VHH binders against Phosphopantothenate--cysteine ligase 2. Designs and how they scored, part 30

Target 1, 323 residues: Phosphopantothenate--cysteine ligase 2, of Oryza sativa subsp. japonica (Rice) (q0j7n5)
Amino acid sequence: MAADPTTGGGEAESFFRAAPPLRDQDRVAGDLADFVARHSGSGGGGRLAGVVCVTSGGTTVPLEQRCVRYIDNFSSGQRGAASTEYFLKAGYAVIFIYRRGSKQPYCRFLPEDSFLDLFELGEESDIQVPESHAAVVKTAIRNYRKAIDEGLLLKLPFTTIFEYLQLLQMVGTAMNCLGRQGMFYLAAAVSDFYVPWESMAKHKIESASGPLNMQLNQVPKMLFILRKQWAPSAFCVSFKLETDPDILLQKAEAALRKYGMNVVVANELANYKDVVVMVTSNGRTTVRRPSKEDDVEEQLIDLLVEMHSEHIMQLNQDVHKLT
Short names: E, the ipSAE of ESMFold2; O, the ipSAE of OpenDDE; V2, 0.75 times the mean of E and O plus 0.25 times the DockQ between their complexes.

## First folded at step 10 (VHH; framework vhh_lunsekimig_d3)

Design m6 (from z4 with T97V; at its last look DockQ between E and O 0.11; V2 from the best seeds 0.00; counts 0 for: pae E 11.2 > 2, placed apart)
Fold by ESMFold2, look of step 10:
Structure m6 (fold): chain B 323 residues (1-323), chain A 119 residues (1-119)
Amino acid sequence: as target 1 above (323 residues)
Amino acid sequence: EVQLVESGGGVVQPGGSLRLSCAASGFTFDRYVLYWYRQAAGIERELIASIYREKSTKYVDSVKGRFTISRDNSENTMYLQMNSLRAEDTGLYYCAVPYWTEGKYEDYWGQGTLVTVSS
């Protein structure tokens, strides 16, 4: 390359070189290549509104190589799971990069704590679902199976910051051939710091030795690299969550400029299910769910799909004049 | 092949109304944003309206409140209801769709339908 567009580019290469190997990397690479090829328009026609990479849940930072303890950036994965359902409904193919154990598409309203109560044993130990739950479970199975079997949903699990960033690199690189058809919807709660693998204790850190002192490095600015190198034509959406509403929007606007995002979705922690603000270079749009029984993601995804369609069409300079 | 065919143009007096149609084929109609453009003689094409999934409509300021874009996904047809027409609305009206071909999205156009607003 003639110039590195970011000060963190060399640090990113060092991060990936030193990272532990991704479990099942060859299988993941094959599944990803097949998925992207299936949805590439260069094969003779567009069948979809777009292809989106949704990230969901939160990363861990392991403190030992044979990890017993870790730092967790918690997210239930509700945003990503709900959004994936609405992207699929809008005609997108979805690559769902998710934290193991987080909320899953089409399963968000099924009981988690009483999972076994959804089932009963019949004669000969056959497993069945009581009639009281049959409609909900049947709908979830039907929608999920349809998405998977029609090749519209690819699920890629992670737990650690290492797995997450390795998956993001693989997906970002693979989606480059999709050009403007690609979207990144980066809703995962990603750690800002990590323990470098080679400097990490191999075995469990013992608590009996008193206070724990530990050196954490900053995670490289991967969103900048994604935006500038891996998939520069893609439509990129990131999220900003704050507890202080007075500074939320200014921080979202700063993030928009810093990473060159197309949209930064701003949330307050206290009400993130009820209202979000979409921050773009053209202004702010507030999205509110009509009631607590609705998903704020429904309108959010509708608007993002609309903006993505306009992004795809940025061959006509007049599109931005519509209101 | 993606095909768009406009119809419904004609001659109308100022203050009159016309309804334009855009019949579409060769793509999954309900998943795409559709556009209306117009072109007056000697002027570049002007984007005037867009519609996505029947619920997301946008207009240029000069036609807001006078023009209504709509679509019937069961008939693969988009419409432009034009009310309170003015002389400056005279022009050739096109529908357009951004469509993915050969690794990029490009606009596909109809042939246009002529609208003339004169006394």
Scores: ipSAE 0.000, ipTM 0.406, lowest interface PAE 11.2, mean pLDDT 81
Fold by OpenDDE, look of step 10:
Structure m6 (fold): chain B 323 residues (1-323), chain A 119 residues (1-119)
Amino acid sequence: as target 1 above (323 residues)
Amino acid sequence: EVQLVESGGGVVQPGGSLRLSCAASGFTFDRYVLYWYRQAAGIERELIASIYREKSTKYVDSVKGRFTISRDNSENTMYLQMNSLRAEDTGLYYCAVPYWTEGKYEDYWGQGTLVTVSS
């Protein structure tokens, strides 16, 4: 049964109404508005290729309002982190919506478990970086600081499905004024099912009561709303990950049509680092990393940047000409 | 509740100067981009200046070199220094902030302050 597109809007509204409010919403709203305003109007002589929202990592579904237990839709955030770096390199400003604790831009090559190994105390008790790590650390710091200091990177963290979708709504709405200069790169692993907040146990569910019977509702399909309401003119890229290669492309094509995406990137869990398939209305393009030392995201982003450029050229929308 | 209060308007001669103030409350002031608008009689409201959190500023061409937007985050106040005023600068001046409310961004405005440039 083709989900009535008209019913999707009502479900989304109900979801947001019932969801717990985003923590620090005022701060996020301000930061986001500032960021978008800063990068608006640069269409004529400016170095900016556009603004891209990159989502990264996985969402959690709380089982309790005072959450002790949750269902995790796990993603390392590798895709989003790497892609953010390449978008920045390509001259984009990036809004990075990311799962707390997931991979971060410019940190992919830094030790995670042995962070302190990056540092040593010198003779005068000064903090220094061992020579073996100096080059990598220096490069990471340089790139990261450049992005931050130049105002090209805004980071918005989330943990829960509620936070993620609220952030996406905020960013989508904020970026609408950018028109075709806006891009969404939705690489986050988003939960398909959730426990509505109003029906959720307030406290830790006790095991003494016997087996746990819980019904999960389907998460509203916000991609359609993003494309139709929040940012209709933006270039939208989504990801489809499957464990079964036989259904992957079919699902990607279906998603493309269903949500009106410009591109659906299809990948298999087994080899998502090595190869992806870009699915568009015009066909399929396979992207493979050249070597194990290379990121598949580099080539992917190059192609997407080209596609986005073409997308921008189709409509000169009058953005507020503040210079 | 978001509140913006403009002040500093008045009557000045051509070539004169005014300094407008916008006192803000009800939101995290230092996190928001702020705008100055003006509305002349019979004309639509126009954006004339903006100031970002990092003190980046933008101006419309008609006020460039004459107007300076600034902010004091410690006082939650935005300013517009207007120099070399012209008759065409006459109008009601508003400060504005885009604020997230009920699933969308909306511009919040003050009551405005009147600037009259007349010989």
Scores: ipSAE 0.560, ipTM 0.826, lowest interface PAE 0.8, mean pLDDT 91
ESMFold2 (binder alone), look of step 10: mean pLDDT 81; pTM 0.800

Design m7 (from z4 with D30S D107Y; at its last look DockQ between E and O 0.24; V2 from the best seeds 0.00; counts 0 for: pae O 4.9 > 2)
Fold by OpenDDE, look of step 10:
Structure m7 (fold): chain B 323 residues (1-323), chain A 119 residues (1-119)
Amino acid sequence: as target 1 above (323 residues)
Amino acid sequence: EVQLVESGGGVVQPGGSLRLSCAASGFTFSRYVLYWYRQAAGIERELIASIYREKSTKYVDSVKGRFTISRDNSENTMYLQMNSLRAEDTGLYYCATPYWTEGKYEYYWGQGTLVTVSS
């Protein structure tokens, strides 16, 4: 039974109405407007292949409004971070929606736990980078600064499921004017269940009251709304992660049809760094990293860029047919 | 409340000029990108120009070199100078901006102003 598109919209609206407001929403809106404005219009011989929204990391579900405890849908953000680098390399502008504390573009090869090891004091008490780290740090800084200075990377952080979905809505709506030049690469691990804000305990739940009995609601299917309402012309890529390989492809195919995705990337938890399967209406494509030194995302993004280019070209043909 | 009000439309001969205005209120004008759309009879609404900062303008190919989008942040007004008008430029012209309010992010539109290019 095709989910009544009318019911999905109502649920989403109710969700957003009931959700806490996004902090600094006006600033985010302004930043998005600026970003989209700068990268809108294909007409200039410009270097830009398009605009892609990359989502990365996992969402939390607060158990209290004054949150002490939450349910974490954990993701390191490795996929999104790597993919962002390759999209930028491919000539895209990137809106990076990311979980706070997750992996960042161009930081994947830097020490996480030993930040201070990247620095030393010179004889004149100047901050220096040890020779052993100089090349890696230099490369990271160069690439990151280039992306930022050229206005090619906008970073939008989230923590909770509420923040994530609000940001996605904002970005989706903002990118709608880009039409087919827009792409969504939705690599975030999004919670399937949540505690509605209005039913959520205000304060820390006390253990003295006995066992905790809590009902979680299903998160509205926002992918469908993204495809149908927010950015219907955009090229959309989603990810399906399963621990059971036997159901993975079936679920990916189902998701493709259900939400109207252009591509669903299927991956197993056990080997998601090594191999992924692209599922489209035309079939399945397996992507494998060539070596342990390589990123599977490099090949994946190359294929997606090609597909997106084709997607853009189809629009030009349709416009010419209408004239 | 976010409001956009277009004006300046009218009837003009081919090769003529018009200047459209969009008066904005209810939001921090300088922080938002503004768009001009147009809709010809029987055709879907199309984006034709955008402006964020004074130097950040974009145009579709069909209007490049003929139309100029500008804004006056002190007056909360956006303009579209249209020169060398053609019959194909006939349509309803809309001002638009994306805005976040009351838990929603959506495009706000004016009522439009009609431009008719006819001999």
Scores: ipSAE 0.028, ipTM 0.409, lowest interface PAE 4.9, mean pLDDT 88
Fold by ESMFold2, look of step 10:
Structure m7 (fold): chain B 323 residues (1-323), chain A 119 residues (1-119)
Amino acid sequence: as target 1 above (323 residues)
Amino acid sequence: EVQLVESGGGVVQPGGSLRLSCAASGFTFSRYVLYWYRQAAGIERELIASIYREKSTKYVDSVKGRFTISRDNSENTMYLQMNSLRAEDTGLYYCATPYWTEGKYEYYWGQGTLVTVSS
């Protein structure tokens, strides 16, 4: 058609206009502005390697506004939580956008179904940590408190696709002022489809009406918008997960080119903890953990930090070409 | 809705002191970074001091040691104590904060308070 109401960002704008409001938006916006400002423009004394936004866990798609049921993109959040620890170790400040209830930095060792096993009652009902866990818990507390108290870690929780994308928009636009010092590490399992809020049932959908028929709309291509509009000079890393290894690298290479990603990390569902393939415009690099006791994220983050350092060193005129 | 109101400007001799105030409303003051900017005639606004949520501060070199930024979160007020004033400090002084509106951050400004340093 010669003209229509949709433009380069029209679907995204419509999505955000129709989405339910993000709870505590003002406080989140303040925390973000403050965090980004503190880590920008490091003059003379700064040793910060960069600022990274890590997304982690999986989104839900609610089926009712007063939600009882939802479609879940499952992810434990292991990759995001582990990567955050390694980014902090490498001298990054981290904005951690995470699914509520997913794995957390420095807390990946916690038993999910046996949390009380970390504690016992001592004399006169004193609360203690058993000796068998004391060293691990002490180390976790020390590392976590350091990251929070030094203002190096900002945690932003989500549950729904609406919350996730609203947070990503806020973080993406806030980090624009960081230029090439910013990185996006988009490891969250994000829904490709959703039920638009205004077309969503208000209350619990009843089973007595027979089979449930629902139409899901496609989520707007937010990676494109992030790369082109919100933070065009940032170093962008996305993930591609497939069950079919025959098409995995093809799809990763397509995503790299289509969205102008700096890196697409390709992994197969069957072995994603053991091996990943980093796909760049210059080729492929396979990263394998040495044993099941190691994190594949350690070497992955080391390599990404090196690539990001090279990205930062490019001339300013290349910023326009890179986007 | 966001309101920033500067006060405390005036005429002062070189070597003198002034204390500027910025009264804020319409946002969660305690969670936002706050700035003081200065604008001399014919020049773009220059960031001169920042104060963060946890009250740490940053200054440009030209004011370091002479100016002190502070905040009182219970009164939603930011201050700039200006000592050892020089003719080069003459200008309009603005408080500012980045605020989220309609899909982006925009700086919100006060109307400015004039500081004139003249002999």
Scores: ipSAE 0.544, ipTM 0.831, lowest interface PAE 2.0, mean pLDDT 86
ESMFold2 (binder alone), look of step 10: mean pLDDT 81; pTM 0.801

Design m8 (from z4 with S50T; at its last look DockQ between E and O 0.78; V2 from the best seeds 0.78)
Fold by OpenDDE, look of step 10:
Structure m8 (fold): chain B 323 residues (1-323), chain A 119 residues (1-119)
Amino acid sequence: as target 1 above (323 residues)
Amino acid sequence: EVQLVESGGGVVQPGGSLRLSCAASGFTFDRYVLYWYRQAAGIERELIATIYREKSTKYVDSVKGRFTISRDNSENTMYLQMNSLRAEDTGLYYCATPYWTEGKYEDYWGQGTLVTVSS
């Protein structure tokens, strides 16, 4: 029995009602509203191609309310970080919803575990960057600061599935006013199962009590709600990752239809850096990294930007037909 | 609870000046974008001025050069200095902010303050 899409709304509402409130919700809400407002109406002669929400990294599922243990849906955040850079390059403002500790825009080529190796003390005890790293660091700083100083990048961190979905809801609803100029690039690895907050152990689960039996509930499918309720006019891109290549495209196509996505990017865990397949209602497009020095995201984003431009233009035609 | 309270309205002659205030409470004021709207009789409410978090501003053309929106984050108050007032500026003036509540953004408004420009 195909789950009645109408039942999905109730489940989502129940989820949000039962979820712990987002930490610093008011601050986040203000920052987001301000960001969207600043980039609203730029449809005139302004440089802005649009506003894109990029989600990145993986969600955790707490096993305890006072969380010591969690289930991690692991993602490095590489896709989202790279893609954010290319969207910014393409003239978008970016809302970057990211897992704490995941890859950050313009930091992809910097040492992860040896941050201090990027620095040395000079003779006058000044902080310096070794010559070997100077170019990379300089470029990173320049690009990052430009994005921040120009107000083109808003970063919203999450850790848990609850935080992620709350942020997505906030961003979805905030961006609704942008209509077709809004884009969602949903590259985060989102947990499929979770422990409801109300049923969750309050404290650390004791091992002395024997084996742990826990039931996980399915996470409500929020993509459909995003497309139908929060931001129905936005251009939406989602990702499907599978370990089995034989089912990947079929699942991607199914997801496209089920959730009403404009694009589903299909990728395999084994080679997601090298090749992705864009699935649309019109067909499939394979995108391959030209070289190991290049990012597959560059070509992917170029294609998506083109598609988004077309998406925006369709609105203009409809308005002209009504006048 | 989010509250916005407008004040400073009154009757002025054409060419006169007024300063409106909007006292805000119930939210992190310095993080939010703020708006001034006005509504003339028989006309839909219109956005006339915006002040962002970093205090950059935006105006509609009809008030540009005459009106100045500002904010004092320490006092949780937004202002609208209105100079060179015209008859067409007559209306109820509202301050507003988008606020997140119950899973959506909604604009919160004050009760408004009446500005009458008449000879």
Scores: ipSAE 0.891, ipTM 0.959, lowest interface PAE 0.5, mean pLDDT 92
Fold by ESMFold2, look of step 10:
Structure m8 (fold): chain B 323 residues (1-323), chain A 119 residues (1-119)
Amino acid sequence: as target 1 above (323 residues)
Amino acid sequence: EVQLVESGGGVVQPGGSLRLSCAASGFTFDRYVLYWYRQAAGIERELIATIYREKSTKYVDSVKGRFTISRDNSENTMYLQMNSLRAEDTGLYYCATPYWTEGKYEDYWGQGTLVTVSS
């Protein structure tokens, strides 16, 4: 009587069937299954608040199978990395799906150009950290090591839209057993279009060939499939970013209903580090950092954790009514 | 090809012991959580013991203190040491893992090994 748990649509199934194989798929699948099983059904005594999948950074759309050129959906990954730190502090286990090279939890202080400035040579060529950075580096190491060693952080890298969606499918279906304890925090900048793998040039596209014409297909509506098929009981958070503040909240409210999200976090490009608006079915909540030295993510995560806790306690067994 | 092969089942009197083995191949064994299930006649399969990749364990109440799950990642083998066996422990025992194939996770298990506890 149950429907096939695949993506449910011919378009989405066709996308995954045609996609190139995910690198290290078996190892990733094993790590994920173990991580989710370890945190499934826990919560006695209140030690673990939940399990969250955080997506972070931006996807690429490759233009060649042996890719030299690609379309990039820019995101530094700052929102996802900072939020992961606050989720871990709040007692969550985190699955961090991230763009390779984007900001990482506990590493947001790292310089972009001068990584070697964090190190110096001491006596007899010992490698050490300058005193100017020592406290920050020690704190980062402690927090990172604790999260990894206690099995609370699983990091899954991507670069392309294919890898991103393959990982999201794997995590979404794996987290179904968590029910209401699961959260999705979908902060990645995901491409809306892609070049189908079969229609892609195998090698570098040459400039001397004249004008470039390419057909871009729409990426399947994965947020809808996540909400309807993969993890229907989970608490889902997505983001809406606009340059035009006049339409921002209207679009966030539309996205809330279109994808069946529990929360849509509305951001304006000009001030997204300072203020966000959480849009729910019950209204709007503005979150503002107290100063430029603070992260807006601290209060945002505190509020999301409270809302998720209420979601877990609700007796609503029919996730369809949340959409 | 993924394979899970159980062995070590047999007939034993109440209070006796058995050691079950699960030989595995075709996947990255050391990365996967592993399970023992049992199935008595007329009952759905029951998860009874879990071992995680870092060797921590979890048991259902009915087997705690009597059964011990372990794994040897170098030999790709999982074990279930069953002590103080009872008639209620009679059933077909499966090793299992949640395996990813073609867009979904499903538990995969082999043919099972029969344990009969009777006097």
Scores: ipSAE 0.656, ipTM 0.878, lowest interface PAE 1.1, mean pLDDT 85
ESMFold2 (binder alone), look of step 10: mean pLDDT 81; pTM 0.800

## First folded at step 11 (VHH)

Design n1 (from m3 with R53Y; framework vhh_lunsekimig_d3; at its last look DockQ between E and O 0.82; V2 from the best seeds 0.76)
Fold by ESMFold2, look of step 11:
Structure n1 (fold): chain B 323 residues (1-323), chain A 119 residues (1-119)
Amino acid sequence: as target 1 above (323 residues)
Amino acid sequence: EVQLVESGGGVVQPGGSLRLSCAASGFTFDRYVLYWYRQAAGIERELIASIYYEKSTKYVDSVKGRFTISRDNSENTMYLQMNSLRAEDTGLYYCATPYWKEGKYEDYWGQGTLVTVSS
């Protein structure tokens, strides 16, 4: 019997086949292939501690194909942006998959509504930075420029759940060749539900006829697919955020086992900037920032880099055991 | 449909020069890393040069200083200028790129062009 090309395996395959095309897909795929090749050692590249994919911000679920309305899974992107800065400092190359408009590496100090306050006109209408901001802006430019000039940061934007998952698939499969040198740091707030593209209203949903009822489908378990199929050797970190501290660690431990993560970083909404708990198969490690002027991500990334180094060395131990 | 077509191979004396070309189509040429590989008779294909979309380059030690990889994004063509050729450079030369299709990356290759260095 002949097989219909639509009789593929999992719901993930069906999701991607039905998803709207990623804007500029071929260009993005080229940029990504180029970035990974530069850092894989296939041509005698530079020395790196590793390559990490950081996901950041929150996805939207469009309600119309010509979208006016959407459901938003909010995240400011603070965790991902700060962590990217610390990964770069630690000698990683970073692929930063981020929600458009979320916080960006080296730009976390920017005022939310007062961008122009960073600038003033000098004599002859020169554009200048006021002295009150000069030190922080200089540092941000220096660090960002270094990351770009050394080819260490690739930024891939998303807005919708469709874009996010298409980018994650592309990055996951591209990074497979890195083996244990690859890390996934999955801090984005990803929707659990979506409206399938083909069943979605084409135009704006009208309010004229009373209450709106709609049914959302569950998003396929992409974390499982990433861990098992796309990049099985990579070091994988995910996040669990809860409002209820009594169930947080239990849920983090369940997520660790369910998806085969190397680390689940647990935090509660009330104090997520101050403290996190790293949950592994070996136990729990609490990470606290020393003061409110410090980032909890500094020590968190230091510890993850150490654990990733051990993960990389495990390949060497397995090779010795086999021989 | 990705197409990579090598040309410019031939017979040359030791110490001579050749310029290989790789004409490409069916993808966003200016965004992809491009490779040259060579394969001597009876041995495995080896990567010898890479060029990235911002035009930085990498070479294996055996060709560094003698070979120059370049690209012309307006003509969708990559080149390999080979100088000071040696008998050990004899083989089939392939251009390649890691291309995204159907949910995965795979290496795509040309047919190869033969370079023979002999007297």
Scores: ipSAE 0.624, ipTM 0.866, lowest interface PAE 1.3, mean pLDDT 85
Fold by OpenDDE, look of step 11:
Structure n1 (fold): chain B 323 residues (1-323), chain A 119 residues (1-119)
Amino acid sequence: as target 1 above (323 residues)
Amino acid sequence: EVQLVESGGGVVQPGGSLRLSCAASGFTFDRYVLYWYRQAAGIERELIASIYYEKSTKYVDSVKGRFTISRDNSENTMYLQMNSLRAEDTGLYYCATPYWKEGKYEDYWGQGTLVTVSS
């Protein structure tokens, strides 16, 4: 029984209606609208390859409205961070939807646990970077500042599944005007189950009452809505991560068909840094990093950029056929 | 509630100047892109100028060099300085901004201010 596309829309609307309001929604909305507007119409002589929304990191599912405890769908955000760098390099403007505390673009090579080791006090008590780290830090700062100063990178943070989906809706809707020039690179680890806000305990759940029995609801499938309603013309890439390699490709293919994705990137938890499989309607392409010093994302993004270019060109042909 | 109120329209001779204002309220003014549109009689509304939150600007070719869009974030007001006005500049001028409400972006508009360029 083909899931009635109308039921999916209702579930999504109900979700958004019931969700807590996004903090600083007005500011976020303004920043996003401004960003998209600035990069709109550049189709003639502009150096811009397109606008891509990159999602990165994992979502949390609060167990309480005044959240002390949550379920974490863990992701370091390495994929999204690396990919953002390569999209920027490829000439895209990037909307980076990221989990707070996850990896950031141009920070991947910086120490995680020893941030202070990047700094020394000089003789005059000036803050300095040790010589051993100076080159890496300099490069990182240069690239990051360039992206920001040129208005090519918009960062939108999230923590919860509610915030993530609210941001995705906003970005999807905002990018609709870009048509085929828009791309979604959905590398975030999104929770499949959640506690509805209206049914969620307000305060910390007490242990005195015995075992905790909690039912989690399925998160509405927003990818379908993104493809059908928010940004129907955008090029969409999603990721499928599995721990079992035997079911990975089958699931990726199913996801491709179910949500109408242009590409589903299939990866295993055990080797996702080394190898990924791009699944499309035309077949499968395996992408392997050349060495441990290289990012698999570099080749992946190169291929995706090519595919996106083709996607954009098809529009031009359709418009010419209608005239 | 988002509100935009245009003012400054009037009758001016060809070659004259006029300054339009758009007073805004109900949103974080300094974060939003703002637009000037105009609509001549019998013609579809057209975007003529944009100003972004960092105050960069964009113009359509027909108004380049003659019109200047600006904003004062402290006053929540956008301006359109129009110089060297022509008969073809006659129309109703609107300020607009995209605004997120109830799950969608929509353009919010003022009531417009009439600019008439006539000899």
Scores: ipSAE 0.848, ipTM 0.943, lowest interface PAE 0.5, mean pLDDT 92
ESMFold2 (binder alone), look of step 11: mean pLDDT 81; pTM 0.795

